VHH binders against Protein SUPPRESSOR OF NIM1 1 (SON1). Designs and how they scored, part 16

Target 1, 370 residues: Protein SUPPRESSOR OF NIM1 1 (SON1), of Arabidopsis thaliana (Mouse-ear cress) (q8ll17)
Amino acid sequence: MALPWELEEDILSRLPPISLVRFRTVSKHWNSLFNDKTFINNHLSRSRPEFIILTNSKIYSVDIIDHNNIDPTIRLHEIPTYDIHSRGTDLNRTIINTCDEFLFYNYRYWDNMTALWNPWLRQVRWIEYANQEFCVFGLGYDNSRPEKVYKILGHLFCHGKVLRDQKVVIYECASDSLRFIDRPEDDDWPITETAKRSNVSLNGNLYWFGCSNYENDEYYIRIFDFSTEDFKPFCLLPCQMSHSTDELVLAVYKGDRFSLLKQCSVTREIGVWVTKERISNDNGNGGEGVEWLKLMTLSKPNLPKLFGTVSYFIYGKTLYMCNGDDETALACIYIVREDVCKKFQIGSGNINCRHCVYTPNLLSLPLFIG
Short names: E, the ipSAE of ESMFold2; O, the ipSAE of OpenDDE; V2, 0.75 times the mean of E and O plus 0.25 times the DockQ between their complexes.

## First folded at step 4 (VHH)

Design g30 (framework vhh_6qgx_2)
Fold by ESMFold2-Fast, scan of step 4:
Structure g30 (fold): chain B 370 residues (1-370), chain A 121 residues (1-121)
Amino acid sequence: as target 1 above (370 residues)
Amino acid sequence: QVQLVESGGGLVQAGGSLRLSCAASGFTFSSYDMAWFRRAPGKEREFVAAITSSGGSTFYTDSVKGRFTISRDHAKNTVSLQMNSLRPEDTAVYYCAAETYYDFGLHYDYWGQGTRVTVSA
């Protein structure tokens, strides 16, 4: 299409990667533009999050159509999986999450393989470890270095060992080196205590909920710092549990902040808080300087009772959630704001889906030595 | 609120069979992976078998492959371990766990009390 160049670039920077990938073959000019660092960064800054849904055999990206309209809808885009299927046979054994702006794919248990994946660029980087039963908790990097040196936090599955004696391990991707790290004596299970798949990657570090008092349901945010390779408390929560069955979910907000979702298990009322300022490398132990702002309170008759793995994001004034239906356990997308409360079922049958939030982008995967 | 209750243990002769069951309550059973561990007298706890939240994948320690079968029933909130061709070396207390690792939505202390299996020579 013949448009002034400035308008063409502005329009293209707002399109989803699926559209842009299709345009790469249209002209050398557009292909060159899509490889430009400034364009890639501008596109990322305008990209809205979406859900990635993993079924037993397929992976879908959930596109939300007319999100600013009173009657929004969804469209499922199947993401080709042959690049990852050749390494794994059953997606039910797959962990899917994000690290930085990339999908983090891990084949659980006996297969010692992890991948960073940009599905829209069809780029995958496999990280293969030695013949050990390595259970991956999450991926991060040393953010004190100019170049991103990726590390995997996890533990070794040790047959014949008591669970408390399993060894916490760092695998450094660039050097193909594995080393044990000391766990805090006051926290024998820093990784296991956070197994709700609510661990969040931000600025190269992993964050999740720790519990300071199980009797009183007192929770806080814990950090694993990949530069110092230690576990520590990060900050207090802006809210308190009303019931032990209340749902609490951590997420990234606007790429550099946290959001926190809490649902009352009795009323199903949802509160959402966000951090006021960017989370920086110097946010110290105890979260000095971390201040929360309550963004919304939602009370709708048709809100689900959230359970298990919950994915959500906020875009504009709208809350988007992915969770299993409490009657069928099938994955559902919920779109909620003052004037809208919509539910969309994904799939059929008795299939539990893995899911995460992903912001589509044009960033190339880092190089791993080997 | 999370409870795991094992049953089905007992005394059996070598070559015999037992079926262990674990009844789960207090969490969304269909959303979490389940596992069986065992602890033999004088030894540390070891992994036996695991089943994913969907039931689509199962995993076994090498010594029980082909002899043990793990399964789950979402309608009954149960996980079962069918143990065939039992050996004296299978003698242990068997524990049901909702959290085998960081991949589950439960804390490490959500374990059953165990059920005793004794295999006579």
Scores: ipSAE 0.000, ipTM 0.238, lowest interface PAE 12.0, mean pLDDT 74

Design g31 (framework vhh_6qgx_2)
Fold by ESMFold2-Fast, scan of step 4:
Structure g31 (fold): chain B 370 residues (1-370), chain A 120 residues (1-120)
Amino acid sequence: as target 1 above (370 residues)
Amino acid sequence: QVQLVESGGGLVQAGGSLRLSCAASGFTFSSYDMAWFRRAPGKEREFVAAITSSGGSTFYTDSVKGRFTISRDHAKNTVSLQMNSLRPEDTAVYYCAAETYYDWGLYDYWGQGTRVTVSA
């Protein structure tokens, strides 16, 4: 059977990258299509985010089965680690997040290595830095240049010093240069433990929650701009804290916007907001025009009490969350919408499960990372 | 009470050996990466060796590779540093430190130190 070419492209752009990679060798026509910039971008725009889960020895992606059904379920797919384990590192020392549509992989000790990784294309780019005391906060790039210049934001660990006294540094990947930058002149330094766990990458910059008044729980979104190499307030939140123990989680929405999840720690009610428009890098005015829209309020029985590291994404009308079970602390996936509230425990013994949200894609890694 | 207590320091001749021990209490030892740091007279603290919470990976500063071995014992809540072929430049106060996965490379807990002196 032959489908119209336009319909064939539309169908293929909705398939997971693992399926597409397996079909790349089937025909020259399909291999050519999968290397086409328009197809790659269309596929990314239709790609559903997924959870990446790290155990002590393996990495999994979470597949949602029958996601449109009242009784959806999950399946774990092991992501081969040979592309990143070639360096012989223990997964227990690994931080995983995302930067620029790629997985961001960092060894969480003094071995000086960070990677950008596309597991479905089996591409990895190691970023090696010479300083043994370099502690990574996050990865970004100078978005003011035609070619992306990747930089790592971090600090040099000064033993016996508190975080406020650590030296803030930028490592520039292409030039293999490390330089000091001034720490913020406000009381919101150091970066909180929450910000280290929940920062998001968008348009080459890092974003996290800042706090202007801890006594009154007054939070805002803060930016580190890799083009100007400075810390700034970015925008206000669409909501107020009900209790100091409420959970706030920032995420990227549809690749170019923010989403924000807030859970009342007492009632467990969840609110979800998204920015109405694309987040722009419009210099000092980037956050000034940010308008939020409330997508949902969930007051379902059996909602988890969120704590620690929380990953979530919105796809269609459904909220997907990864967090520890409030009774057992084992990692769980929650699938919540108007007619569904399902909980799935991820194996036994995954007490210290690490996770992030990743959108599978066909983008090739940049060649200028050194 | 959370504490790290180092022991095993002393005076030793160049080429000799010492075994340092760190006893951990007041926290879930098996959930923490453990490290040894040292501070020589007139210098800042420097990293020496580390072992992951699982014991599956070890890390060393270049000057001690092949001479020092870090190990841990979950049953005794101890981390040890076996120091062989000691040199006068290894003279320092040695500190035990504990780090959680969640702190992104910041050490949560430090011991008071144990002094090692290597004579020529």
Scores: ipSAE 0.000, ipTM 0.284, lowest interface PAE 11.1, mean pLDDT 75

Design g4 (from g0 with S57R; framework vhh_6qgx_2; at its last look DockQ between E and O 0.44; V2 from the best seeds 0.00; counts 0 for: pae E 9.7 > 2)
Fold by ESMFold2, look of step 5:
Structure g4 (fold): chain B 370 residues (1-370), chain A 122 residues (1-122)
Amino acid sequence: as target 1 above (370 residues)
Amino acid sequence: QVQLVESGGGLVQAGGSLRLSCAASGFTFSSYDMAWFRRAPGKEREFVAAITSSGGRTFYTDSVKGRFTISRDHAKNTVSLQMNSLRPEDTAVYYCAAETYYDEFGLHYDYWGQGTRVTVSA
């Protein structure tokens, strides 16, 4: 006896995107289902985050196998770059981030291009701009209207110019045009090279750390709001720095909130906080009233000393981290919970590789309209 | 070990042409953007031209745009500056440089040549 269609649909919604793409050949009904917006969104809600790792020569996706077991492991899947590499770009000169559930592949600014992609659907949306001096910081969108209006935040780079002469620039994706906007009036340049690699995208806006008092290491989260096109403080941190060398990492939690990871540089203890409520699209009120909850504290004798760029996500009661080994600098994945602290080294030659967190999905890339 | 060696400087009449060359050794030439700078007597060093590591894009300061052409040859590890329609204000010592990183203060160059003198007579 055949299964009811609704039960078959539920079963399919739990499968990985690669499997569903392969299964399109089973029937025209399955092929149509995997293009249905309701099914795609339901499937996304059941997906788990993964790591993307860029080595010197290859791009990998890292999936966790048997993560509820005492002895979880990983599976590496090489991501073909032919869809994104058609422009002859140099892998060593790129940055990978996200915008919502899509990968954002940022080329060196002199290459005058960037890309939004979903590698599981083999979809790439090229963003090519005429001004060769435009330096990309990040992609976002104005969500004050029903349709998303995509924009790129950046600046112009001119040889010989100093910080005080730099101009903040918005690229409007639909019209292929650049325009200047006001920079913050104080001398704290907000869009640094470090921030380019560490900013976090949520609901079309970009978030990263700022410092209000360098002598006291008083950090806060700032926002660039693509709807109002303003740099603003967003909220204070839920914790204090114990040492100037402590690690702080901002990430998206469950797709609609923030998490904050702090590691004490002396004890290696890790604290993780999450925001109590989801971050609203229309919450451009400068972040007043953001409440945090402490989600976990991890004090394990074999915790690594985190350094440099750290990517992480939380699934269930488990913390997953990507960072370099503190003795060899080789890329490593750490899986940590109350009863597990497991380390996996990614190849013998992968020192301080670029990486990010993403959630595999069936979402088609947006059209640039508006 | 790491070395940039300029050549091709000299004395020319206004309106003339000159070609500078810079030979690079001791590092991976194809990984670096290359640039020319100049320092006129009594002035600070200023940017003249740059070319990306791929050779796909070039940049020029406004005063030389349309007159100077930068190029690179990955097989010979050289970068060149063709200078046409020279003016007396182009008189300077010209330096070849290799870019190592970029930040909000601009491009940063770790490797420099010793310079080659260009004199444009009125």
Scores: ipSAE 0.010, ipTM 0.357, lowest interface PAE 9.7, mean pLDDT 79
Fold by OpenDDE, look of step 5:
Structure g4 (fold): chain B 370 residues (1-370), chain A 122 residues (1-122)
Amino acid sequence: as target 1 above (370 residues)
Amino acid sequence: QVQLVESGGGLVQAGGSLRLSCAASGFTFSSYDMAWFRRAPGKEREFVAAITSSGGRTFYTDSVKGRFTISRDHAKNTVSLQMNSLRPEDTAVYYCAAETYYDEFGLHYDYWGQGTRVTVSA
C-alpha cells in the first residue's frame, strides 16, 4: 500500500539532508518537494543541531541521536573536503562558524578567503578579496528587505598599525566591493580574536561579548547590524561575573533566541540561560527588554572547562558541548544533563580542531559574486 | 625544529644594493606568510616587508617602497629581500620572520631568524 502523500512528506521531513539529497535522483516528485520552500522550512524546523568539526585533514559532522537515552549515540559523518580543504587547512588561520543556516568558512589573514557553505547540498560559494588585505570578522546580511544582501564585516589591514587603528570595512558580496564604514566606539574596538571565532550570527546580524569595563568585568552582548551597519550594545547579560576568570559562551537557541553559558572558574558550575523571546530584528530597540530565563544549573565534578572556543547547543534539557579535553586537549563531545555528564572523544588523536554548531538543512546558497 | 637563517648582509655604500636571503626549514613554508623586519641601533624592531604564503601579495613600509622587493621561492623554501638604492638610514639588523598574524596588539610572527647585519655607509 502506497503511503498517503502527506504521510510520506512527513516522513521525509524527518530524514537527514544527506538522505534526501540521495532521494532527489530517485524521484522527480521528491526532487520537487525538496526544493519546495515550505518543505524546506518544515524540514529545518524538525532538524537537530549538529557539530561540525574541522581538522587538518577532514571535516566531520557529528550527529547525536537518541538524546533521551542515557547513552546517546554519536554518529560521525565525514564531509567531503575537496572544496574547502583545497583552499587551506591551517587551522590557525581558519574560522568556521555559521551565518544562520549556512556554514561560514574563513581562511584568514593575507590570502584570506571566505566561503558560504551548505555541506549537505555540497554547495560552496567562495569569496576572494583580490588585492585587498581584508581581514574578516564575520558574515551577515541586510535584512531590511525581503532579499538578503550578504555582506562581510572586517577591517583593512595596514602594516605597522595595531588592530585598533585599522579601518573598518564592509565587503559587499554582490558587487565584490569594499567600502569603509565608521569605526565603533572605543569600548567596542578592536574586535577580539575570541570574538572573531565565537561570534554568533542571528538573522543576518552578528553578536558577541563586549566589555565596557575590563577592570570590573562588565560584559554586554554587542551587535553589528548589517542593515544599518552600526555597532552598538545589544543587551545585558542575565548574570554577573563572580570571578574575572569565569567563562561566558553565547549561542543561538532554537534558531531565534540566545543561550548563554556561564561557568564559575572556581566551582566549575555552569549556569544556562536562554532568552524568553525570539531576538527581534528591529533596528534600535531589538535588544531592549531582552529577558533571560535560567534554564538549568549544571553542577558536576567532571564538567569541562569552558576555556577557549566552545561550541554548544541545547536540545531539550541537555547541553551538548564540543571542546578540547582539559588534560589531553583531544576533541571531545560532552553531553550534560542534570543527572548525567558524559564525555566522548571524537576520532583518534584530534588535538587541534575547529568546530561550530550547525543545523543541517536543504537551503540553497544565495547567488552572489564569488 | 623551525629554523630561519638569514644571509646576504654586509657593508655597502649609499646608493648600493644588497640581496638578503632567508632559508626556512622545519615547517611547511608554503603555508606561512613571510616578512622582513629590521632593528636599527637604538631603535625598536620595525616592519620592512611581507609576502603572502602564495607569493601573490607583497607589503612594504613606506620608507622602502620602490627600493626594496620581497620575494619567495617555494622550491627552495627561501624568502628574499632585494634592497636597492640603500641609504644610511637603512642600516640595521634585518630579521626574517614567519607566520604573520595580527591582533589588537599588532603584528605577530611565530618564527624568527637570528638576523643579518646591513650597514650602509655615507
Scores: ipSAE 0.027, ipTM 0.454, lowest interface PAE 4.9, mean pLDDT 86
Fold by ESMFold2-Fast, scan of step 4:
Structure g4 (fold): chain B 370 residues (1-370), chain A 122 residues (1-122)
Amino acid sequence: as target 1 above (370 residues)
Amino acid sequence: QVQLVESGGGLVQAGGSLRLSCAASGFTFSSYDMAWFRRAPGKEREFVAAITSSGGRTFYTDSVKGRFTISRDHAKNTVSLQMNSLRPEDTAVYYCAAETYYDEFGLHYDYWGQGTRVTVSA
């Protein structure tokens, strides 16, 4: 039963990367297809996000099985660390996050190293900055150029100093050069409140919450632009805080938009908003033109009380969250929609578990980061 | 229930020595980096010294390098700060802290002791 090639391409673009990597061994034609830019981009657009869980010894991907079923299940897949583990076996105190479509793996503050990683293609690119000890806030690149020149935004490592009093630095990977940058005069870099500590990478820039009025808990989204190397307000939020202790979490939505999650600390009610249009890098269409849509409101008696680091994504009409249990602090996956509120505990003894959201993809890492 | 209890503070003359100790309980002590901070009257809290969970690496603020030594004892769940060649500028309340996690916003110390007072007279 021969399939038309166009139909075969459509079917393959919907399969998870682990299946596609296995299929590369089947056909030279399929291997060539998986290197095609159009196929890779179509696959990414159809790929469902997943949680990456970092423990002190292992890294896991959380697969959601039968996610549209009333009784969904989860499966943990151990991600081999061979590619990132060459410099030691101790994963304690490492950070996992994303830079656009790649995993961003931060070593301990004294290791002077980060990595960009595609675990499904088993590709890694190391960034070493041997002459400076600094906390990496995030990774970005100059998006005004066709070549992605990566830069690290961070601050010099200072025990016990408030972040606003620490020296802010840019490390440019290609030139192995460190520059000190001035903090904005009226800017809190970054917000030191745990409940509002979200940073996201989108189109080579970093975004996080700024506060315009601490007395009234007025927040907005701030940008660091790696092409101009400056801090700017980006856009207003679609919602108001009910209590200073409410949780706010920023995330990337569908690869080119933002989503925002707010939980009322008293009622535990969750609201989720998404940006209506793609986030643009055009200077003429700044964040003041951003329009938000409220995607869902969830008010269930057994909703978790969110705290600390919260990872979440939306797929279809379902909210998926990763957070600690409020009694045990063990990492849990929550699956929430109108008819379901289900909780899955991730192992035992995984207190202080690190996690992020990752969308599996077939994108190759750049040949040169530096 | 996490507790950090400092001891060893007191009054000492310039050029003298004191040894501060911090007894930790209620958490897996061997898994946490430990630090000493101080707060002088009318000033904000500042970093003094830190020691990694393994004890293999130590960090000091410039003003105490060569004078202070941080150490830890996993068997006793204690971290200690040996303070030599004390100066009037070292007068402060000294706090023991455990680094609870490290992220892109820096080091987080969510476990703190109540402090022990050190007074250095001229």
Scores: ipSAE 0.101, ipTM 0.500, lowest interface PAE 5.5, mean pLDDT 77
ESMFold2 (binder alone), look of step 5: mean pLDDT 86; pTM 0.865

Design k1 (framework vhh_8k46_1)
Fold by ESMFold2-Fast, scan of step 4:
Structure k1 (fold): chain B 370 residues (1-370), chain A 122 residues (1-122)
Amino acid sequence: as target 1 above (370 residues)
Amino acid sequence: AVQLQASGGGFVQPGGSLRLSCAASGFTFSSYDMGWFRQAPGKEREFVSAITSSGGSTYYADSVKGRFTISRDNSKNTVYLQMNSLRAEDTATYYCAAETYYDEFGLHYDYWGQGTQVTVSS
């Protein structure tokens, strides 16, 4: 390109990863740039989150067209499945989530493998474990070590229709070893299917809603710490439940904070809170003094009643949600802000447990030793 | 109408072998995980084995692991259970089922087929 380096770099950092991959063979400078940590991190910071939708046969990313105007629309882009389908894994039986800015791909019930995937770089890293009866809850790593040592949290398959066990297992990827860990001493045991679908990954740990009193709907954020391999409370919520049927959804905000969405089941009013400061990598005091800021309150007459698996993200002043339609139970995308409330139906049939929020990026998959 | 027809049961001596078959009709067989369950007199129905829709993964109860092998042929809409080294405690009515949904209690099988009786006796 004939542009000054600083303008070229700025322009390139705003392009989708799939566009950038094509250019890495064009010049030695561009190839070096796309492997530069500063450029990769700058590109990530400018990347807009998007929904990943998993159907019975295909995976889609959701592109939002005319994002800033009063009549936004969506386009579904198919993500090629060559990288993950070559192992013979059935899309019908998969869960997709995120870990460490990568897609985390695993079998819905059980399997002897999971994967970390960057679909835009066409990179996949399979994690295979010997025990076919291992039911995966989530993936994390020991963030106290300079090298990311990935571990899988889960439980062993129970006989019959019940997959919940009182025993928790950790699979350590580098050593190909599986071991039991102690069950929590609180009322949050066993891990529920809701927690399996709604947990969030941040700084190598898993976070989800715990409940200290089911009769009074008292919730908090719980952590599984992969460094110490234990369950513990992390922080209190910024809000109280109005009704037992209210919806609570946890998400990562701007890559280093939490976002919390609560919908009143009666009024359908949505509140959104974010943490004021970055969530610390210091496991000793990470939850101490967490302060929340209420980011928005939405009281639109046509807001959906949220249910089941809910994915959402905030970009600019707009709330984006993926959930089922109240009347049809079909998957829908909602785009909501002060001047806009748009609904887009996607696909036919229930896509329950089959969507997540993903931020496209240029990060290379980590190496697993052993 | 959805139908699952289990067959291949019978009487066998301890240490013997049997192969069960389950012929499926009325649904898209190649899209469903399939399972085998059994029920002995006076006991609850228990899981025996399962196979994913592609046949890529198989699962077994601890009591049958190493002795039983599940397989499927999607072109014939059939799932099989090869039972070797049979024991008196394997005596039960065997049922095939198709996976239908998943919830907080685990995976659920529906479209339970008619059973086939397996009796292992000296």
Scores: ipSAE 0.000, ipTM 0.288, lowest interface PAE 11.9, mean pLDDT 75

Design k10 (framework vhh_8k46_1)
Fold by ESMFold2-Fast, scan of step 4:
Structure k10 (fold): chain B 370 residues (1-370), chain A 123 residues (1-123)
Amino acid sequence: as target 1 above (370 residues)
Amino acid sequence: AVQLQASGGGFVQPGGSLRLSCAASGFTFSSYDMGWFRQAPGKEREFVSAISWSGDRTYYADSVKGRFTISRDNSKNTVYLQMNSLRAEDTATYYCAAEGYDYSSFPLGYDYWGQGTQVTVSS
């Protein structure tokens, strides 16, 4: 009888998480299987990453199936917001990022509502803050430990102080406490909404664009390291700004690398670069320099003007960009290759998100407080 | 391109009134929170007032509460700041900005800025 069950387990490991959660009620054996770490990890290894898009009315996951190289199949499915509606959710005020296998939900309103979210398991874990002046920047963890110890980077709003003098804090999830972080004199706090929306999570740390000279538009990639709890320069960019109005976007590429997109604000020409090697904790620290490769240059008469909330995904030789239409501002996916530029409208809503790539999974949310 | 055009500044005596306007283009105005900031000579830029995308919520700095009123007209892509009972301390260049994070972090979350309009309160 073991052979039929072994065959069943192989088949089940290939099904989408939404199908599997319905089977937890079928038998004690299947419920035990879906709670088995080996099965959960095997399923995760077979799961495909999806591109998350927020409009002002709905959250979508985009699965790109490019089996025909010329005309890719785009599957759009709505992620229900029922899990997050109990807190008075308004998608215009929602920021969603990833931290490894989980979505990190941050709601922009009078109360700092944040949560870890697994939409496939319909699990949400709200984080409650005693200090209402705490403004969340992002989630990370100490990656030097086998067990993930989660922390939230943010700041306290200090009345009567200049912007640069606002206090940086770490919220420790396990102890439910805020601690101040000492800052060096040359530490530029990322106080812009752009940095809050455009930071990316990789290996438990946060990365975004820092500026070494605002007058000359000289940018670099900045890291906040949750193991050492400090801000550092991480690496140089492979490109220079042509105009101060150029759009520059950082993203995670293939789960372990960076990609960078720049659009010239005058010509609309797009360049895309990727890091040659996987990003590790030693990059930029031990002399293991980050090397960039220019992946594509795109120059099309019908490219959209990128600004504010642009997000993108790379699949094969094709660039997929989520931006508002130039004339209507309605959310669109632009499908761009050297010889093709197509536009696909997403419902009737306006775009709200910056970049977020998510891999559906069966992992239960971590326990911070018993 | 995102453009914010501030206007309505000028010279006014203490106790007087001015109405500032900010005309927006290049983005979906009705989907963005809008704010006003000011910078006095020799000082850092400070928050003045904010209004939500729908107009249902407003926020004011303590120094201007009860004297200034922010409003918006989404059909005209314009945000306004009505300034009453002006004081010498209100002398500054006033800037409009788009896209706040939330009201608890509002003063630190604006990415899009307009050109300034100078307000001078002097007898």
Scores: ipSAE 0.000, ipTM 0.246, lowest interface PAE 12.9, mean pLDDT 73

